# VH-VL binders against Uncharacterized protein 5: the designs that were tried, part 2

Target 1, 153 residues: Uncharacterized protein 5, of Haliotis asinina (Donkey's ear abalone) (Ass's ear abalone) (p86728)
Amino acid sequence: SNLQCKIAGGGELIPIRTPEYRAWVPLGEVGLNVSDSKVLIFAARSCFGAHILLQNNAEDFKNAVYEIVIGGMKNTRSGIRQCVGCKFDEWVKDKALNCRFFNYFWISWCGDEVWVGHGYRPPHNRILRYKYENQPVINAASVRSESDTYWAL

## First folded at step 8 (VH-VL; from f1 with heavy chain Y101M)

Design g2
Fold by ESMFold2 at other seeds, look of step 8:
Structure g2 (fold): chain C 153 residues (1-153), chain A 118 residues (1-118), chain B 107 residues (1-107)
Amino acid sequence: as target 1 above (153 residues)
Amino acid sequence: QVQLVQPGAEVRKPGASVKVSCKASGYTFTRYYIDWVRQAPGQGLEWMGRIDPSGGSTKYAQKFQGRVTMTADTSTSTVYVELSSLRSEDTAVYYCARDLMEYGFDYWGQGTLVTVSS
Amino acid sequence: DIQMTQSPSSLSASVGDRVTITCQASEDIYNYLAWYQQKPGQAPKILIYAASTLQEGVPSRFSGSGSGTSFTLTISSLEPEDAATYYCQQYDDFPLTFGQGTKVEIK
């Protein structure tokens, strides 16, 4: 409610699967455009390591603006970092994922902060918050995973 | 692009210390871990430890605890490994590598041959 | 400590041959396994991370497979420049550990 920004997508969720550590799946290629949005709500069923990349350029996967890792470190922590594979700028202990069931998450880059939370009602159940001095424009997003993952985006 | 530059060789006597440098360029130095790996002549690779350059936090292999110190200088984008009480068994090439966590070691220095003799 | 055991320790093969190298971990390391190539006088170069994911710029004749404790590096058609020593490395838990290496020679 205190997020005034547009949520990505038209309300229907797009199912996709990411096998362990395959190429990034650009969300635009599966029909989800985030370029006019500041909030992404999704579900994932995974044992560990669901990765979301927020990008300024849809074709740039190595100079990512933010990588959000849900259930990293064998499903023990979630975090935010400013590059693929670099140190986390912020992280929390978080057993977020489940091998058998979908759990919901949300990410917001509305305003001058990046927020991450559980559930489908942002800003409820926020678990991460990070303020960047020079927050860049996000025009695209992509996903990949450390383990075989089913997404509803 | 990304480069890790090390001196080519160092020679020391047993009992001395050596400090090997690794200068990083082409990326934001403080955002990535650096690991040190050594290789004795004709032998395999041996992990020594990891340093977080931004605060100097380290993790060392137990074998080197008490003899190894890793440091970083953010003003020069340089990491160092220092090994004390050198023995002939410490003769090896010492590599630094950029650590991408779940993505492995993507860039390596060319290595520094440390020779401990006589 | 997690022990990594490679086999064979060395092999000779002809250009165009399929080459297979195996790596066994002493305990479950999930898919946290990398393969490196090292040529004489050079630093190691990463080929594969996460057991099966090809590093950018690595030729597609290289592939990796496996999970848990058993892993394989395959060169589908050996080229002269592939003569090197290959190492597996686990990065699931500290201390990080390497296999002893597999030397591949062209005959």
Scores: ipSAE 0.485, ipTM 0.838, lowest interface PAE 2.5, mean pLDDT 90
Fold by ESMFold2, look of step 8:
Structure g2 (fold): chain C 153 residues (1-153), chain A 118 residues (1-118), chain B 107 residues (1-107)
Amino acid sequence: as target 1 above (153 residues)
Amino acid sequence: QVQLVQPGAEVRKPGASVKVSCKASGYTFTRYYIDWVRQAPGQGLEWMGRIDPSGGSTKYAQKFQGRVTMTADTSTSTVYVELSSLRSEDTAVYYCARDLMEYGFDYWGQGTLVTVSS
Amino acid sequence: DIQMTQSPSSLSASVGDRVTITCQASEDIYNYLAWYQQKPGQAPKILIYAASTLQEGVPSRFSGSGSGTSFTLTISSLEPEDAATYYCQQYDDFPLTFGQGTKVEIK
């Protein structure tokens, strides 16, 4: 596992709000470019269901490379899947989110795996890993949520 | 183009069993759950259960527990529901649907009419 | 089991009318609710998921609202092709359950 890759969002945090299950919010449109990086660190305040979509193209919301769900199933588990709404390829029991407070998370697509963890210092506190068959090309990311969610990216 | 194809009709006598097929195409079959829903003539929709096609794990509605079996054949991208010990009240249209979890059932088969008659 | 109760069981309305259908759950289902449309001889078709999110390709005259236990489907201006039976469905907990249906007819 190799986290020598560049981290996105190393400057000022960008605040975003996603209402319950509205359109995906492309991070590039709010000024966060992931095409030159392989690690995303962010915070979210949410009751449940924070979704992050890693994309080969910023306009492709159907054939996404990976969907990461943090605090799914009413904040009881988190997972990685290879398509929007398909079954999880990897999941764990995880009460990750809090309605009142921001919690930090990180996602890495560096090397030959997707990793997900808690906190703001990858690779510490990794909770999920999924090995690619082939190294994907990820140029964009988007966010959506099952409940009203505030993000800092 | 996602498609779920089912046979049109089946006829059985009480006490027999029936196995209804649902052939999937246009997507990666093993990555999505399939649910079965039935509808008696002139009645509403009734969920029967869900299957994971890759591993064959299932969840059945308690009403059908012991009489229903759902299976999958990954080589043909086909899911089956089998209902045993048929009764007249099992006469219904049986639908398969692709289950997108928190996004609902996005594609449905056209349904198979199963008639249970003496 | 979570019971889903729709109201009304049927209605007749004219083209252009605003139509509202309600659905009540016997316990809190958060926003895990879908609406389906079924025309005679056809399979159901999803209109709305997550209580209020319109499925791609569904006309914008359809909308959904509500959370918790009380939900509505609204057709802002009824069209002839909207004559159908509409079902709500919860997917919060097993067994998944449907409302009994609301038949919408054109006068």
Scores: ipSAE 0.512, ipTM 0.849, lowest interface PAE 2.6, mean pLDDT 90

## First folded at step 10 (VH-VL; from g2 with heavy chain M101Q)

Design j1
Fold by ESMFold2, look of step 10:
Structure j1 (fold): chain C 153 residues (1-153), chain A 118 residues (1-118), chain B 107 residues (1-107)
Amino acid sequence: as target 1 above (153 residues)
Amino acid sequence: QVQLVQPGAEVRKPGASVKVSCKASGYTFTRYYIDWVRQAPGQGLEWMGRIDPSGGSTKYAQKFQGRVTMTADTSTSTVYVELSSLRSEDTAVYYCARDLQEYGFDYWGQGTLVTVSS
Amino acid sequence: DIQMTQSPSSLSASVGDRVTITCQASEDIYNYLAWYQQKPGQAPKILIYAASTLQEGVPSRFSGSGSGTSFTLTISSLEPEDAATYYCQQYDDFPLTFGQGTKVEIK
């Protein structure tokens, strides 16, 4: 099945750096608007712990709808959860990140499921999938990282 | 408005068991781990274990393995720690805390003083 | 088990002083380190997680640094309400373990 929902961005890539131990960086504040989109494709260069929030409200980081962790647990696992720091609803063993090179990832909230995959061609290489009864409207996204991370969005 | 509410005190004799409650409110109870930490009078903090309230799965510190049982009741949003074969050195304040994993323990109960005396 | 060793065990300082507390882990815990403050008769409260990230509502005079095995909590300008015992805690591996604590007193 081809994923035909709208991909966020579509213009030139936006480079971002998230230093270790930093607060969330709202993507809207760096010029990437995810409202009316259902898919985010990005690249990250990082040793471990790349975090993405999908949010209903760009200014509220306590009520994040989904937290996606790529290369968590010292780059050994990736997962999806419905709240910041809560139990993962789904996770997989995954050495997703590389300290020296960018790797690509995608996240989809198209339909009533959240999907995560490697690469830049959703739905190929999906590694995570979770179905939520009532998928809220996603109006914003934010990023942070456990290690110094370079992003291209 | 997250709250973890514990009883203030419990008194037991050596050899007995004690079951301390921790009632959660202000968040979705089954979505977060709860950890138990104790503190003997004048001493530091000692981690006892973690419980997943939804399925009841647990991880205990080896020191307590065989004497500790943690349970959860999702209908009342309450976790419990039960410690058996009590000794005087088990006299301590027992805290529950919400565990956010890589984000640390963000909310703590006020603690329950368990006194074990003859 | 990962041992966490704090230094000093206690200290006395004046209001306005810069206070530093160190925490050593017996093995690499990356940045999975939290600092807690405990005042007499109260539960601990988290100040810092991930070695250096301030918890919401914690005054900016508190800061944390370090990674690997060596970590520092700093109070840039001691206030009277900062008299407390401070604990580091690793959460890299089970069992989770705390340092023995550092008691900070106002002189």
Scores: ipSAE 0.538, ipTM 0.852, lowest interface PAE 2.1, mean pLDDT 90
Fold by ESMFold2 at other seeds, look of step 10:
Structure j1 (fold): chain C 153 residues (1-153), chain A 118 residues (1-118), chain B 107 residues (1-107)
Amino acid sequence: as target 1 above (153 residues)
Amino acid sequence: QVQLVQPGAEVRKPGASVKVSCKASGYTFTRYYIDWVRQAPGQGLEWMGRIDPSGGSTKYAQKFQGRVTMTADTSTSTVYVELSSLRSEDTAVYYCARDLQEYGFDYWGQGTLVTVSS
Amino acid sequence: DIQMTQSPSSLSASVGDRVTITCQASEDIYNYLAWYQQKPGQAPKILIYAASTLQEGVPSRFSGSGSGTSFTLTISSLEPEDAATYYCQQYDDFPLTFGQGTKVEIK
């Protein structure tokens, strides 16, 4: 990582599948602990709507969270918001996902901002950047998707 | 706990205007869209429009363009829909709903019955 | 505008029956489809979003299926409190539109 912050994981990539809009999958339950980390690198194969929730703790889906949506709105935009389903605080046009192939992404909460980018070499290819006044400590993450999605984390 | 509170009923004559309020509580008001949906007696649901409460940006159904205005007051956490040039066909229950986009309309007000009669 | 055609318009069924309600969209709406329940004198209540995902607190006898243009709401075993009108709603594109409703009555 070029961010001087710890990247989550460090072993073999963990494959998971999220069917269309099922319950959030806590990454800790599949063996990926993001405690003491500030960067998450992952791949997803999906038609649209890959969602990542950054959480203060694994049981909190309402408070002290950020929701990152990659390839939302039928794979036309990606964004950052501070609650599940609320308005995006920052978004860009982004056709990020592919139904047939895995693409890499990264998310950073290193420092006082949340950043999102393409690829596996943060901070390269950053597409989103947002500073929240009272950024919570992030100790957990969960994933969910709008369409059937395969993840490698 | 999320709540959307509306007045119960309003009566108006044809040609008048009505302004229906929807007071939000239990969440950060400016972070979520609010939509207005009406339902004529014995009929189904009809979407009227959406408002972004933080900046007042709106999207209206074409049927109501020129007659509808949606506004928000962040100091009271209240959205309003105003419908002008009322006709008897505008008699309906008017609902506000919190719009979670990909997650649907998760909370609804109890509705305001607007009756337009001569 | 995306037209949502719902069927049947009404039905009567006994407690314990399986009830199926169909919703057809005039164009592809992916899975951006919600189901609402409305009891007499009450506001609508969301049951299902994203075509098949149960809202928190909704009984598991409710389920949704479909994608694209054809969608189904199923009540696996009808309960007395399920007497209501059910609406599908697309939220893929503006204007947002609802089906005409299906009234479910208990025999």
Scores: ipSAE 0.569, ipTM 0.864, lowest interface PAE 2.1, mean pLDDT 91

## First folded at step 11 (VH-VL; from j1 with light chain A50G D93S)

Design k2
Fold by ESMFold2, look of step 12:
Structure k2 (fold): chain C 153 residues (1-153), chain A 118 residues (1-118), chain B 107 residues (1-107)
Amino acid sequence: as target 1 above (153 residues)
Amino acid sequence: QVQLVQPGAEVRKPGASVKVSCKASGYTFTRYYIDWVRQAPGQGLEWMGRIDPSGGSTKYAQKFQGRVTMTADTSTSTVYVELSSLRSEDTAVYYCARDLQEYGFDYWGQGTLVTVSS
Amino acid sequence: DIQMTQSPSSLSASVGDRVTITCQASEDIYNYLAWYQQKPGQAPKILIYGASTLQEGVPSRFSGSGSGTSFTLTISSLEPEDAATYYCQQYDSFPLTFGQGTKVEIK
């Protein structure tokens, strides 16, 4: 359940910059291991298109379990899809990002669903949920963006 | 690994219709959009439309409005484009491509030459 | 509809030359711009998406730049296998549209 699920990280925020459409940045390679947790809380400062990939294998960016897009389509919607670049399984209208200020977000893969929300206190402000048919094995996460993005993880 | 396989050629008379197939393999067919793009001999690329293979939802370029129909058959992992009321200017190579949205068209079929002549 | 204007229409260059192709959009397409290479008798192949990001497996001599309405594809040192026609394509809004192409020949 979400109540028993651990949050990734150890209290230190890890600053990352992702330039427009550059390579995925594996979070394990910058010191954030998600294999022992089920929740990721982070902040991003971006004009649009912050992407988070939940992965079975940290070295494979073609076969994500889930790609979460926050503020996609020029900061007009957010969504969850089961593969990189495929059609969204769930999406909502969402002006989530800000070019000048960090906003907080969270992702949970606790239990039998993937949840996405605003803020830093999950499960508050949940905007998306997707129930998966088979329990995924998520050992890694990576980030990428459509616009120049600063992350605090 | 990913493949989009199309027939090599089709010949039709003016006024007829043609239905070009594109068989997908190496990925989960229903999860990705497929777009159709044509190229007249010696000319550039022209987008015709996009189909969601799972539900058959489509978006067509206005130029083809009323003449184009795109369909999908999930049991064979095949998409089709049908163009009706053919004219000689419809002679072109017709490509299908897998559409990754913000990541562009990553895989293309090798194209089907449709020739419209009497 | 967003018109994509490509220049030059064709060029002839020597192996080792730096080649520059430009693409102009009739309105702001942000960075939703791809470049494709098409060799005779073949399907197009994506080189670059997001205006500047190389597709996996594309040689590093290719690069893209620009945002908004003006974009450039550069081949830093032309190779014989780069003889092809190059197309830009916007995917910001429907209908998706291509430039008219630039044919690159080795002289």
Scores: ipSAE 0.629, ipTM 0.880, lowest interface PAE 1.6, mean pLDDT 91
Fold by ESMFold2 at other seeds, look of step 12:
Structure k2 (fold): chain C 153 residues (1-153), chain A 118 residues (1-118), chain B 107 residues (1-107)
Amino acid sequence: as target 1 above (153 residues)
Amino acid sequence: QVQLVQPGAEVRKPGASVKVSCKASGYTFTRYYIDWVRQAPGQGLEWMGRIDPSGGSTKYAQKFQGRVTMTADTSTSTVYVELSSLRSEDTAVYYCARDLQEYGFDYWGQGTLVTVSS
Amino acid sequence: DIQMTQSPSSLSASVGDRVTITCQASEDIYNYLAWYQQKPGQAPKILIYGASTLQEGVPSRFSGSGSGTSFTLTISSLEPEDAATYYCQQYDSFPLTFGQGTKVEIK
């Protein structure tokens, strides 16, 4: 479904950096609240492995989460999985990231599915689609990366 | 809480086969890969292969290709490794481990000692 | 196959010492490297993944560094419970491979 849903943020983009494989950075701690939102639009500059975790709360890294991996496996595929580190439920070949330049992405958990796409105009350029097995309550998001990554959220 | 439970020991003669079980609990079994790793007495760790328990697809180390079979039973949340044409150098502790890919192997079974002797 | 070579193969050190173990990959494995600790009679336990990230619950005296082909595990101040064998493992490419291990003993 293509329901009109609230996009997180609404002010100036928030720049952050995630060094290789550091702890998850909760977006609430850098001033981006995804509570009551259903869509996240962001940019990343990275060689590979930009990870976004959708959470029921900012302290939950185990239950009721979805992990979206953009440019995983050395920038060869992107995917959605229902737990941190488990096998992907949906994935595509995708050379999504660039070491030198920011590329835009969007994630939607509006309706009964998680969607992921390129660019800044959801639902345009959707690359992934996953229907919930159990409808989650998503109130937080966190990021980490496999390589040194600059984000604009 | 995540557990991987294996039997303690198995004894076999050369030329026989052995099937070692690994029962998973505390998580959704079909969502995670399971890998098998063995360790000969006094020696290091050797990866044998990986299984996707939901569809049963496998990847084996070439050394074991043709002698190893990994299977999964989703109704009991159990994976198995079977090794055939056993030799004395197959004597080892056989571990199962939950594989989180870029996050490593986070939980291990306590291992099954397989002894191959005449 | 990617070969992983650890140095030293064994060492003996006193409580409080800094211990350094190295791991060399035969090919570029980026940062897809884990370190495991195995105490006698026990299964291995992950300490570090992604070359440098501590697993939750692992004491902060453990640290990892490196990328590409050269990696280091450091114990900043050895404790009695750290007597164990330590393994590096690459997970960049199949087959997954381990170093031969480094046995750490307390004097």
Scores: ipSAE 0.662, ipTM 0.884, lowest interface PAE 1.5, mean pLDDT 91

## First folded at step 12 (VH-VL; from k2 with heavy chain K59S, light chain Y30W)

Design m4
Fold by ESMFold2 at other seeds, look of step 13:
Structure m4 (fold): chain C 153 residues (1-153), chain A 118 residues (1-118), chain B 107 residues (1-107)
Amino acid sequence: as target 1 above (153 residues)
Amino acid sequence: QVQLVQPGAEVRKPGASVKVSCKASGYTFTRYYIDWVRQAPGQGLEWMGRIDPSGGSTSYAQKFQGRVTMTADTSTSTVYVELSSLRSEDTAVYYCARDLQEYGFDYWGQGTLVTVSS
Amino acid sequence: DIQMTQSPSSLSASVGDRVTITCQASEDIWNYLAWYQQKPGQAPKILIYGASTLQEGVPSRFSGSGSGTSFTLTISSLEPEDAATYYCQQYDSFPLTFGQGTKVEIK
């Protein structure tokens, strides 16, 4: 697919901390508006379980929701699923996270697929792709984590 | 509203089989795992296994392997557990539960009492 | 298999008391632990997942703590409707296993 889609942000990175399993943090509330964008680039420092939710709006946990889990299952795999906590539709072995250091990731919902990759140069290092069953409009994203996590967005 | 509906009771003789149903509604049936848990009268909870309703893939507790079969019917949004070669110690309430993995079992059926009597 | 051991097996307390239930895992289960409440004649109901995270709709008097092998469920001020049996459950690895239960009664 063509990644000539707008990347969220464009200013200085926004620091966020998510203690383990605290409420979802909507990115719009911390000043990162994804409603006119199709790509998110970010960094996370975490032992395991960094979660990103793609939403039609920040209050929608039931419809038009895709959950991306980076370094799940004790930092052994990453995946995409169509609902919070449901079975993964796509997953790979992936030791993506580091307790001491920030690692970079990107997510794209440009076109008719969700892509996930490592680094800060999409579409390089893509590790996951998932074609929508029903193509939603994604206007919001939120984060939470299984372990204490620092984000730079 | 998520619901898991089970029949109230079943009675069987030793050596027979029983097949307990769990009908799901209020969510996309094929997207979530279902687990079966049983509870003998006056005792604690015992996990029996997990089923992926879309593909029928299962994981069973070793204690039940060879006697348990879990199946799903996507056309009726129903999961089944079948236990064969029944013994009196299989008398229990059998629960189905929706499994959200790292988020736990969020919804449970009300249970089916299976009584195994001579 | 990972054994889950709860303590105490039962307790009796007055309305308003602080109640503490412990759960010990035989192996490191990180934070993959849930707590369930079961009232007589009813199915279990989830209270806490991830060792410490309260399920939506559960009263804030319930809390959970711990990681690794040692975990605690606390009811900060016991209410009459909290009379029930409480189970911990690990979901780190198969087979999934429950503690034996702790019956909480109101004096």
Scores: ipSAE 0.646, ipTM 0.883, lowest interface PAE 1.6, mean pLDDT 91
Fold by ESMFold2, look of step 13:
Structure m4 (fold): chain C 153 residues (1-153), chain A 118 residues (1-118), chain B 107 residues (1-107)
Amino acid sequence: as target 1 above (153 residues)
Amino acid sequence: QVQLVQPGAEVRKPGASVKVSCKASGYTFTRYYIDWVRQAPGQGLEWMGRIDPSGGSTSYAQKFQGRVTMTADTSTSTVYVELSSLRSEDTAVYYCARDLQEYGFDYWGQGTLVTVSS
Amino acid sequence: DIQMTQSPSSLSASVGDRVTITCQASEDIWNYLAWYQQKPGQAPKILIYGASTLQEGVPSRFSGSGSGTSFTLTISSLEPEDAATYYCQQYDSFPLTFGQGTKVEIK
């Protein structure tokens, strides 16, 4: 039910580079507004550890957040959690990333669930699904990575 | 705001068991792993294991397998490590730490000195 | 088990000196390395995670570098309060393991 919602963006792709383990890059600061949207489609080129933080507001890195990790643990698993660095609420084995090529992903927080998938055609190729009882309103997103990562959003 | 509180000291005789507590506050207890790390006097740090407080699932260093038990009580937000068949070599400060996985151990208890002597 | 070896075991330096501490892993741990500071009678305190990322609230004179098997902690200008023992720690695989420590003293 949650993938009938608006997709963020609608213009030229926004290139971002995140060096390994640097500060979160707020997507609003690079011109991507997610506040009126419930779905994010993006591409990443990375060896491992692409992190996306969904936030109630752009300055909140602790409360009312979801952290999505794509290709964590040396590109062996992906997962969803409700706090930065806490236990995953849901994860799967997933060799999602490629050091030399961009791969596409999507994230949906439409409705009362968070979904994650591969490709650029949600809801196709969904790999994760988790229902949260008291979902925060998501108005911002930020990115970070464990390895040097190029993003296209 | 995040705090891990441990008792200051425990004394035991060889062959006994000791159970050390670690009371968490200032965060959602069941969402984070807790690890136990010990340090013998004048020596370095030694990882003992990790517990998931929500279901009690544990991972122990092989050196301690069979002697160590970690448990959690969600109603009091408290984690315990119990070490049995104590030897004098088990004399150490025992620390609990909140484990953020790829972000390291961000908060530590002040440690409990366990002394094993006759 | 992944062995973590620090060098030197101890050092003595003057206030204002640049101090470097190295840590060698017995196998590739990618960038899953943290540095901790421990002062006498206190619990360890994290300085750096991900080999190079400074924890919030840690002074900017601390920095970390390296990946794979070789890592360095640098204090760009030693301060009196930096007298402590420093530990590297891998978190690539269980059992998690620490280096033996490097004691830093002020001359």
Scores: ipSAE 0.682, ipTM 0.892, lowest interface PAE 1.4, mean pLDDT 91

